# VH-VL binders against UPF0128 protein PH1314: the designs that were tried, part 8

Target 1, 225 residues: UPF0128 protein PH1314, of Pyrococcus horikoshii (o59052)
Amino acid sequence: MIKMLEGYYIIENPGVVPAERRFRMKDLKAWGYDLHLGTIEGERAYFISKTGERHEGETYIFKGKEYHVSRTQKEIPENARLLARIIIERGNPYLEVWLEEEDVKFPLTKEDPRIILKRIWEKEKLNQLLKHVRAVGLTTDFYKDNVFTQGIPLPYEEYPPKVRRVLREVKDIHRDLTGFGRFVFQYFGEVDKMHNYRLYWTLPTLHLFDIDIANEVDKVLGMLD

## First folded at step 11 (VH-VL)

Design d5 (from c1 with light chain D30E)
Fold by OpenDDE, look of step 15:
Order: sequence, then C-alpha cells, then structure tokens
Structure d5 (fold): chain C 225 residues (1-225), chain A 120 residues (1-120), chain B 107 residues (1-107)
Amino acid sequence: as target 1 above (225 residues)
Amino acid sequence: QVQLVQSGAEVKKPGASVKVSCKASGYTFTDYYMHWVRQAPGQGLEWMGYINPSGGSTKYAQKFKGKATMTSDTSASTAYMELSSLRSDDTAVYYCARDYDWLTGYFDYWGQGTTVTVSS
Amino acid sequence: DIVMTQSPSTLSASVGDRVTITCRASQSIESWLAWYQQKPGKAPKLLISDASSLESGVPSRFSGSGSGTEFTLTISSLQPDDFATYFCQQYNSYPYTFGQGTKLEIK
C-alpha cells in the first residue's frame, strides 16, 4: 500500500527516456546469455543462448529451426552494436534485444524484462532493487518505506548531512547516468540512529539493464539503512 | 570563474543600520545557498545564517535573529545582509560565502569581506 | 551549540616541518567537518571537507583525518605559503560553528 505524498522533496530530471540503448558484452553476459555466430537454417546469423547451454561446433534444433554454432563470441564484434528496447504490448513489457552488424539486424531475443532484471539482480546481489521494485515498464518504479515513527515530514533544510548527501547522489545519477529520473523523498527524522524516510524512485528501465547503473542505484537505495 | 564581490567598508554609529551586498557571478546564482559569516577583529569565524536564493528561504543562527536580515535579488545575482540596531560589538568583517553544493554546509567561495565599524 | 576547540591556538614551525592541528567537537559530528586556511586580510579558503576530502587545487601535503569528536589537519612538509590561520568548521548541526583558529607562524 502506497501512502499519500504530502510534504515531500522531489528530485526530478525530465530528460529523455531512451527508445533504445546500446549495451556491452558484459551486460549481455549479466543477462545470462552467450552470443554466438553461426547459422540459422543455413544462413549466417548471430544468436544467443543461455550461458553455457550451447557450445562451438554444436548443431541443434530450437523452435523448429536448425542452429549451428560456429563461434561463441567473447566480445561484440567491432563492426556491430548490441541494442535493446523496451516495448509495451497489450499491457505487458518486453525487452527486445538485437545485434546490428553494419546494415544487417539480427534479432536475438524478446523477453519479459522483469525476468531478466530479476536474474541480474539476484546474480549481482542487488537486494535493494529486488526488494523495492514495484513496477517495470518503459520506466521502473521503486518504493521504499522506512517510516518507523510517524510525524511531519521535515523540510530539506532540516535534513542531516548524510541525508542531503544521498539526495545529491540521486541528483548525480539522474544527471550522469540516466538522464531521466523522478525521486520523491519524505524524511521524518532520525530516531535511535535510524533514519525515518519514504522514497519513490522512477528510472528508465533500459538503464537498469546496465550493470554499472544498477549497482549505483542499488547502492543509493541502501545508503540510509 | 566564480566570484563573490561585496560592497565597501561601512562606518556607522550605534543604533544605525547597514546593508551589505554580495554580488555573485560565474555560476547560477539560484543553484547555491548563500551563507554569511562574520569575523570580529582578531577573532574567529561566526556563522550567521544562510539564504536560499531560490525561493528566499532563510535560516539564522539564534544569535543573529532580529539582528540580521538576509535577502537576495535574483535578477541582480546579489545577496544582501542588513544589520540593525548596530552596536560596537557588531564591528567585524562580514563575509558572504557560497555553499559548496546544495546546502552541504561548508563553503567553497567567499567574498572579499566587508568591514563594518560601529563607533560613537 | 556544538563547540569546536582547536589546539594549539598558536603553532610555530619551520619550513619542511610536519605539523598537526587538532580540532575537537563538544559532541559527535560524525565526519561533517571542514578545514579552512585564512591569510591576513583575506577570506578563508576551503582546504578539506568531510574530514578528509581534499579540495581540488589544494596541495597533497595537506590531509585531514578523524571522525566523531576528534579531527586533525596535517601538513606533511610545511611550505612558506602555508603560514596562515587555520579553522575547522562543523556542519553536522545548526548553527554551524568554527574552531577559534590556529595561527601557524614561522619559527
């Protein structure tokens, strides 16, 4: 249950939610995939499989098509780009991933972003993200309620230095990493060395698939604990 | 480059008022809190308060409530501090000082200081 | 109010010396402490924030340490330009307060 927002402090960067984003091999690996170069039905293609599932030289049938793994890529080819986007279809989000090599587009996968994010966060032990995620679409919403003592939200000027520092970190993330974000914050003071606060945080979903960004967000979410 | 330029020295009689100005340049004036700090002759530094040029909110040290009034003019990128009912112990150098970033509580840029002398 | 007490009030040293200035807070201020350098007739200059974070452009011979109630500013090898008055300042709680200052003078 989400409580009404009254007397809150907001850090918002309207920026732009990217329609698509370029990713790195380490990201793909974090997603739990290997990238292969080979053939699909005899035609040259890039495709993915779950990490460790397929090997070089292997021929297999997947979804009625014959795949042959010529090479498992260690890196994204220099002349290629790994790209992904979030799409909403009939109320459900999808992560669409593909590889562009020069002028050729190779579809890799279309999956529920929530499944992949969970996989990433579990593997990377991003417990804040796992615990506090509420909705995943083009943007992802996080909600954290750490209010143990009820009271009137304090103004920013009454925030302790540590709390103000956290807010600056949020601002920096919006500025430097995500370009877009809405952070709504209520602070009710410190009691028994515990910070009483509530936060809402909206970020572009695509950026959370970047391991580095995800780690930073997780870190910030836990700073007041 | 960031600069804070304060108004010139003032000599006042007891009971009078004085208004010191601090003109900011080289940065977005409204993005940083402006603090005022005074220093009596041969003494240490004393924080007086701050103003948020964005919205004009102020906070005063208890000692300076009723003594100092901080204002700002966004169009002029200038902060002001007025001292009322001046006494001899108000004699000091008064500094405007920019907050480091978003009210961190320490100051990275300072004005050159304004000497206010109160004497009969 | 949090009282900041610096020691010593005056320190005489020579070029090349290692000098340490102490600042004590009347109560814990965690790491929310800044150090300033002030030369006669000039405004203070920020040296260190958050107890140990060296400000950009400040020589590496300056360092800060401490947390809670006791803090130190150290100059590893004193240079002629370092003779000045140094102030600590807490920003843990309102009102912000300064130490009384330490005058570092040439021996």
Scores: ipSAE 0.706, ipTM 0.893, lowest interface PAE 0.8, mean pLDDT 95
Fold by ESMFold2, fold request of step 16:
Structure d5 (fold): chain C 225 residues (1-225), chain A 120 residues (1-120), chain B 107 residues (1-107)
Amino acid sequence: as target 1 above (225 residues)
Amino acid sequence: QVQLVQSGAEVKKPGASVKVSCKASGYTFTDYYMHWVRQAPGQGLEWMGYINPSGGSTKYAQKFKGKATMTSDTSASTAYMELSSLRSDDTAVYYCARDYDWLTGYFDYWGQGTTVTVSS
Amino acid sequence: DIVMTQSPSTLSASVGDRVTITCRASQSIESWLAWYQQKPGKAPKLLISDASSLESGVPSRFSGSGSGTEFTLTISSLQPDDFATYFCQQYNSYPYTFGQGTKLEIK
């Protein structure tokens, strides 16, 4: 849906920000972790370590407990799901990650999502996300202001075709990838070979931990550069 | 299923007017610009202009300013195009065509066409 | 106005042939170009958008390429159903304009 409000166009999908989301091994790897099957104090468990930090057959002490790595997983086990959620505790966001194997939960980590997102975005060279992120909580906000002119915002019909495509790409991302989203956009024209525009984009934070979605958002943020 | 159904063929004398209708179904009428395209006998396609059914904004190719008037009735999901002061060289098939996605400038669904014949 | 010029005006070919239709723009239209197929007495049918994006339901034997001022539509293995007139259309700038058409006659 597109709405005009005093020279702004709003592309919004008013869905529910999901409480939790399933992820793939490629996402966990992008977050910087290996998944292991082994033991913690002799009891069978799944657990993570930083990529390359621990190896099959290794026994080590972590936070006062003995860990033994039996097998480093190449994929999420067929009978399991990798799950995560964002929680807010005393005003601070945390990414909680666990593996659910046939109704048994194995906690993997609870960390500041901002640290993990920055790691992902740096590794994947998602420079638009890095440069324009403003806030991370249950939703993540981006702001970009490339207005260098004193003109009045143009109506959508006067946008160049590629600028109109930005709005359509955002609509598709909200519909097909994130469910929820809010994108606010103004366009002032092309001056001195530069597109003059302003945007605000609010997306569910969990979806930005899916590296394919993060790539699409970064691409759209940079379309007019 | 998206469908555009146009009004039937018209035979008119020079100086008359004609109003072609295009009834849309199978989609949200106000989410897509509606275009009108002319095809004279044995000739190519000419873009005439569009109407935004949301709010009624129009744009006309210069050739059709003062000749064509585009309107819509959102409650009936119907677009209209009226030709005034008809001349014999207005004889053509007139199509309504839905924009692919809001306003892209290309058209994925077309009406069946309405033949307008102008002769003395 | 951006003038769109197609070549050839008429093309005769046999079932199974690879055929190519060319469309030239009088100035750069980047990749803002669509291809349509029109059979006698019928409305045009969208085949390709953005120079190379195949429309859903269009056979994979159709493909498009090009950017700037020169564009091509290719049919990799001509079928009897492909007898039609083909039009290119630019949507870079108002007014939107069409090529004059290429009539494909199957031998």
Scores: ipSAE 0.473, ipTM 0.788, lowest interface PAE 3.0, mean pLDDT 92
Fold by OpenDDE, look of step 11:
Structure d5 (fold): chain C 225 residues (1-225), chain A 120 residues (1-120), chain B 107 residues (1-107)
Amino acid sequence: as target 1 above (225 residues)
Amino acid sequence: QVQLVQSGAEVKKPGASVKVSCKASGYTFTDYYMHWVRQAPGQGLEWMGYINPSGGSTKYAQKFKGKATMTSDTSASTAYMELSSLRSDDTAVYYCARDYDWLTGYFDYWGQGTTVTVSS
Amino acid sequence: DIVMTQSPSTLSASVGDRVTITCRASQSIESWLAWYQQKPGKAPKLLISDASSLESGVPSRFSGSGSGTEFTLTISSLQPDDFATYFCQQYNSYPYTFGQGTKLEIK
């Protein structure tokens, strides 16, 4: 769906921001963590550490508790799910991650999503996301201003095919990947083979922790460069 | 499934007007631009213009400005094209064609065509 | 207006043949070109977009290539169902324009 308001073109999917999302091992790895099966205070448990920080057979103390790494997992167990959610506590966002195996819940971490996202984007070289992120909460806001010559914003019908394609890609991301999003766009034309435009993009923060989605969003943000 | 069903064949005298309809179904009518293309007997295809059913904005090829008027009725999911001051060289099959996605500029679904014959 | 010129205007071929149709634009249209197939008494059918993107449901024997001002539609092995008229269409700039068509006939 596209809306026109006073020179702004808005692509919006008013879907629902999920309360929680299931993730894959590749996502957890992208976050910079290893998943371990072992014991905490002698009790069977799953837990995480920073990539490469802990090894199989290792026993260590963390936050006053004894951890033993029996196995570093290569995959999420077949009977388990990796889940995460964004919560707001006292005005601050947190990424809460846990593993559910059968009916048992194993907490893994609770961290500032901004720190984790930055780490992911740096590691994966998602430079558009790094450069243009403005706010992170339940949703994340991106702003990109690539205006060299300001004028009257062009109507959608006057957009070059390439620009229209970008808008379609945004729509597809909202539809197929995030189920929610708000994209506000102005286009001022092409000058010296450079597209002049301004955009605001709001997406669910939780979905950006999917490394495939993050890559796709980064790609789209750079398409007009 | 997406379908575009056009009105029946028309026979008109020179100077008359004709209005062709194109009823759309199987998709959200307002999410896609509707184009009109004509084809004279034994000739190629000629793009006439488009309408955005969402808001009603139109664009005409220069050749058809003043000749064709494109409108739409969202409640009926129907696009219309009226031709005025008909001449013999307006004799052609007229097609409505849905834009692939919003306004891509190429067309994935077509009406069956409406033959308009102008003869004295 | 951008003029699209197809060649040949008429092409005679046999089943199993490799067929190529060319479309030339009077100025660069980058890759913003579509190909259509039209049979007598029927509306055109979209085959290829963006010069080389095959539409869903279109046989893989069809392919498109080219950029700028020269484009080619290729049928690797002609089938009986492929005898029709083919049109190229640019959507780089207004007004959108079609080639004059290439009629593919049975030899």
Scores: ipSAE 0.809, ipTM 0.928, lowest interface PAE 0.6, mean pLDDT 95
Fold by ESMFold2, look of step 13:
Structure d5 (fold): chain C 225 residues (1-225), chain A 120 residues (1-120), chain B 107 residues (1-107)
Amino acid sequence: as target 1 above (225 residues)
Amino acid sequence: QVQLVQSGAEVKKPGASVKVSCKASGYTFTDYYMHWVRQAPGQGLEWMGYINPSGGSTKYAQKFKGKATMTSDTSASTAYMELSSLRSDDTAVYYCARDYDWLTGYFDYWGQGTTVTVSS
Amino acid sequence: DIVMTQSPSTLSASVGDRVTITCRASQSIESWLAWYQQKPGKAPKLLISDASSLESGVPSRFSGSGSGTEFTLTISSLQPDDFATYFCQQYNSYPYTFGQGTKLEIK
């Protein structure tokens, strides 16, 4: 729904932030990992390594355990799901990632989501996300202040067509991609061929680990540049 | 299935008024601006203005300020356009047209049109 | 107000012909331009939005191009169903304005 309040436009989809989410091999690769099938201490397991670090047929010791790589996976196995969740421990967020094959869970990693997101955004050149992120937890906040000449905020009906499209794109992202979101927007007009606006955008952190969603958010954040 | 069904043809004398209705179905009425467009006999299309059914705000092309009044009834999913002080050159077909998505400025669904004839 | 001028006003063509209709804006409207088809006694039908985006259910023989002040609608191989009047419309600025129309007639 769209609401205008005291010169602000608020676009919300008030859902529940998902506890966990399914991901694709494309996402895992964007996070910087290879997925392997092999053994840990002689028992069949799935595990990850940094892209290019370990190879098929390799045996190595990691944190006191012996790993053997039987096959590096090119896709998530059809009988498996790549899953992740954000957990908060003593005020700090962690991304937990695992593979679920049938009903068996194989833990893959537990890392600071801020480190992984920064790595993704740098690699994929998502400069708007890098520049405008302000906080990362169960949700991620973006703030962009592109105001050079501030006047009275304009109503939606007086936005240029491209600016009105920004709000529709945000609606579509909340509806089709993230389920939950809150976008707060003010527009002050175009002066010297530059749009003057301010925005605040809260999105579920898990969804930003989907590279296609991250790309779409970055595009919208930069749409008026 | 989106449909816009307009009220029937009207024949009026100069100086009278007319109110055209446009009943919407098949979508959430308040999510889309409703526009009114006229077409005089043998002529092109002319945008008259819009109403936002959410809250009732309107905008009129300058030519129609004071001539047209656009309203809506959200409980009936119906938009209205009233023409006052009719003159013979108000003879035209009047269309309601739904905005594509909130307010884009172009229209994906149109009513069948309402012919208003003003003659002495 | 932005004046939209279409050319030609009337175009005679045969089934199978490639036709092009031009729409000119009195000032830049970027790509905020739609095309409509209207048959006698019927409401207009949206064909193209944002200068070049084909609407769902519109045959692929229709295409649009242009930006700024010059726009074209092209029908690659004219069919009997295509004989109608065509309008362009700008939505860059209020008031929204239409071209005067191009009547496409059978030769």
Scores: ipSAE 0.615, ipTM 0.849, lowest interface PAE 1.8, mean pLDDT 92

Design d5 (from c1 with light chain D30E)
Fold by ESMFold2, look of step 11:
Structure d5 (fold): chain C 225 residues (1-225), chain A 120 residues (1-120), chain B 107 residues (1-107)
Amino acid sequence: as target 1 above (225 residues)
Amino acid sequence: QVQLVQSGAEVKKPGASVKVSCKASGYTFTDYYMHWVRQAPGQGLEWMGYINPSGGSTKYAQKFKGKATMTSDTSASTAYMELSSLRSDDTAVYYCARDYDWLTGYFDYWGQGTTVTVSS
Amino acid sequence: DIVMTQSPSTLSASVGDRVTITCRASQSIESWLAWYQQKPGKAPKLLISDASSLESGVPSRFSGSGSGTEFTLTISSLQPDDFATYFCQQYNSYPYTFGQGTKLEIK
């Protein structure tokens, strides 16, 4: 929905931030991991390693436990789901990731989401996300101030077509991709071929681990460059 | 299924007024701007303006300022366009047309058209 | 006001022909251009938006191209259903304006 309040426009979907989310192999690869089936201390398990670090047939010690790689997976097994959630502990966010094969859970990692997101965004060259992120918790906040010449704020109907498209793209992201979001926008006009605007965007952190969603958000943030 | 159903043909004398209705169904009426486009006999298309059913804001092409008045009734999902001080050159088919998505400026669904004939 | 000029005004063609209709804007409209098809006694039908994006349900023999001031609508192999009048429309600036139309007739 679009609302005008206090001289700016708000595109908001106020639903609930999901507790956990299913992910694809392409997401895990973007995070920088391989998925293996093998054994941990002789018991069948799934586990991860850094991409290219471990190979089929390899036995190694990690954090005092013996790992053996039987197969490096090319896809998430058909009877399994890759799942993750954001947990807050002592005020700090963590990304917990596991594979659920039928009803059995195999923990894969628990890491600071800020570290993983920065790694993904650098590798994928998502420069708008890198430049404009301001806070990461259960939600992630972006702030972009692109005001060089500030005039009277324009109403939506007076935005150039490309600028109006920004608000529609945000609506579609909230509706179709994230379910929750809040986008606050002010537009002051185009001067010397530069759009003058300010935006604040709050999105669920978990969804930014989906590489296609991250790409879409990055594209929208840079749409008026 | 998106549908726009307009009121029937009108025959009017010069100086009269006419109010054309456009009843929308199959979508959330307030999520899309409604445009009005006219087509004189044997002629091309001419954009008249729009109304945002959410809040009632309007914009008119300069040619139609003071001539056309666009309103809507959100409870009836109906847009209206009224022409005042009719002249013979107002004879045309008048279409309501739904904006593609909020306000893009192009139209994916059109009403069937309402013929307004102004003659002595 | 941005003037949209179509050429040709009328075009005679046979089933199976490749036809091209052009639309020129009096100033740049970037890619903010749509194409419509209108048959006698009916409302226009949206074919293409943003110069080149084909509307859902429109046959793939229709295509659009161009940016700035010059745009084309192409029908790769004309079918009997395609005989109609075609309009371009700009939505870069108010007022939105249409071309005068191109009537595509059976030869």
Scores: ipSAE 0.604, ipTM 0.847, lowest interface PAE 2.0, mean pLDDT 92
Fold by ESMFold2, look of step 14:
Structure d5 (fold): chain C 225 residues (1-225), chain A 120 residues (1-120), chain B 107 residues (1-107)
Amino acid sequence: as target 1 above (225 residues)
Amino acid sequence: QVQLVQSGAEVKKPGASVKVSCKASGYTFTDYYMHWVRQAPGQGLEWMGYINPSGGSTKYAQKFKGKATMTSDTSASTAYMELSSLRSDDTAVYYCARDYDWLTGYFDYWGQGTTVTVSS
Amino acid sequence: DIVMTQSPSTLSASVGDRVTITCRASQSIESWLAWYQQKPGKAPKLLISDASSLESGVPSRFSGSGSGTEFTLTISSLQPDDFATYFCQQYNSYPYTFGQGTKLEIK
């Protein structure tokens, strides 16, 4: 999976970008939502609100419908799954989220993934993701240019051990966490205790909504700072 | 199950050459650098160099440049190390050792060793 | 070349003892150091990488510490299987180099 082409090393896993993914309550909370069981227009439903916005016993009107909160969930219900997918409609990406209880689907939200990702990354202080994201669709692209002294790119065997580890960490993320990914890396050396490098990283957007994966990607992006 | 199996012991006269083989199994041969390490009788370990089986690039410790030649045959998942112009002080056990992960510089699997004895 | 110097060269100890083997580098190698165990007639076996990371399957009585130029391998309670020769190895810079070895013997 490591290939040198014109002074660039490419780490890629050509797997499949997932169509949908199961998530945990931890992720939903990181996205900034509470999950409620209650009624919508008198009919039993699951629904979300922004964290802290709605409370047990509350009745409110949202977009012309009456909501009543019976219980705010602390965990995803035992017989349910929290699911999400990225869809593209008229050129715009959306994160579509629902709860599936047994065979019944409860839509929760459909929102611009860029808004949710920024919210997560700010809250969790994932500064590398914030600084270096360039595009969000079915995949998300990161670009980092940390070149202060540009020379001839070095081959992998001449990288310092820590720099070689970056490529191995990326391989592990692609293998163990995301399945699909493409990482393009160029290293020019260490000058005045600063690593001079450039990178591009493309990952499935849906996986970046898993807070543990997001943390790991942010960590790797900052390894040479 | 990762395994490195080396060729058998060799007895050579000064001036001869020897080629030691190291057959790998249980993993993707081209994903890991292969190192060679020698150990003279009753002594410590010396790193000789490596080969990257993907593309065949090599690096030699200075002491072994011109003495050792490392090659590989990817279709046979086998690394080779050839010693030329043998002297009595080349008598040692020679190990192949797989890098832990691409090129880290330390070795998680070793061959059983090949004893090369150089004497009249 | 970075010279790796181990001490002691020979260590005599009994089952149950706590032993410490030291490895010193002639210049800083940060944490890029591994420890190996070797029994007579056998290839070395990796114990520890990156100065302190225990290899899978190695008993927890083995531990490593250190950075820069001074490194220590510790065996907290010797077992009969631990009598062997131990080597440190740096992989910070080419050529990679090993310590001269420490032979751990039965007292």
Scores: ipSAE 0.584, ipTM 0.836, lowest interface PAE 2.0, mean pLDDT 93

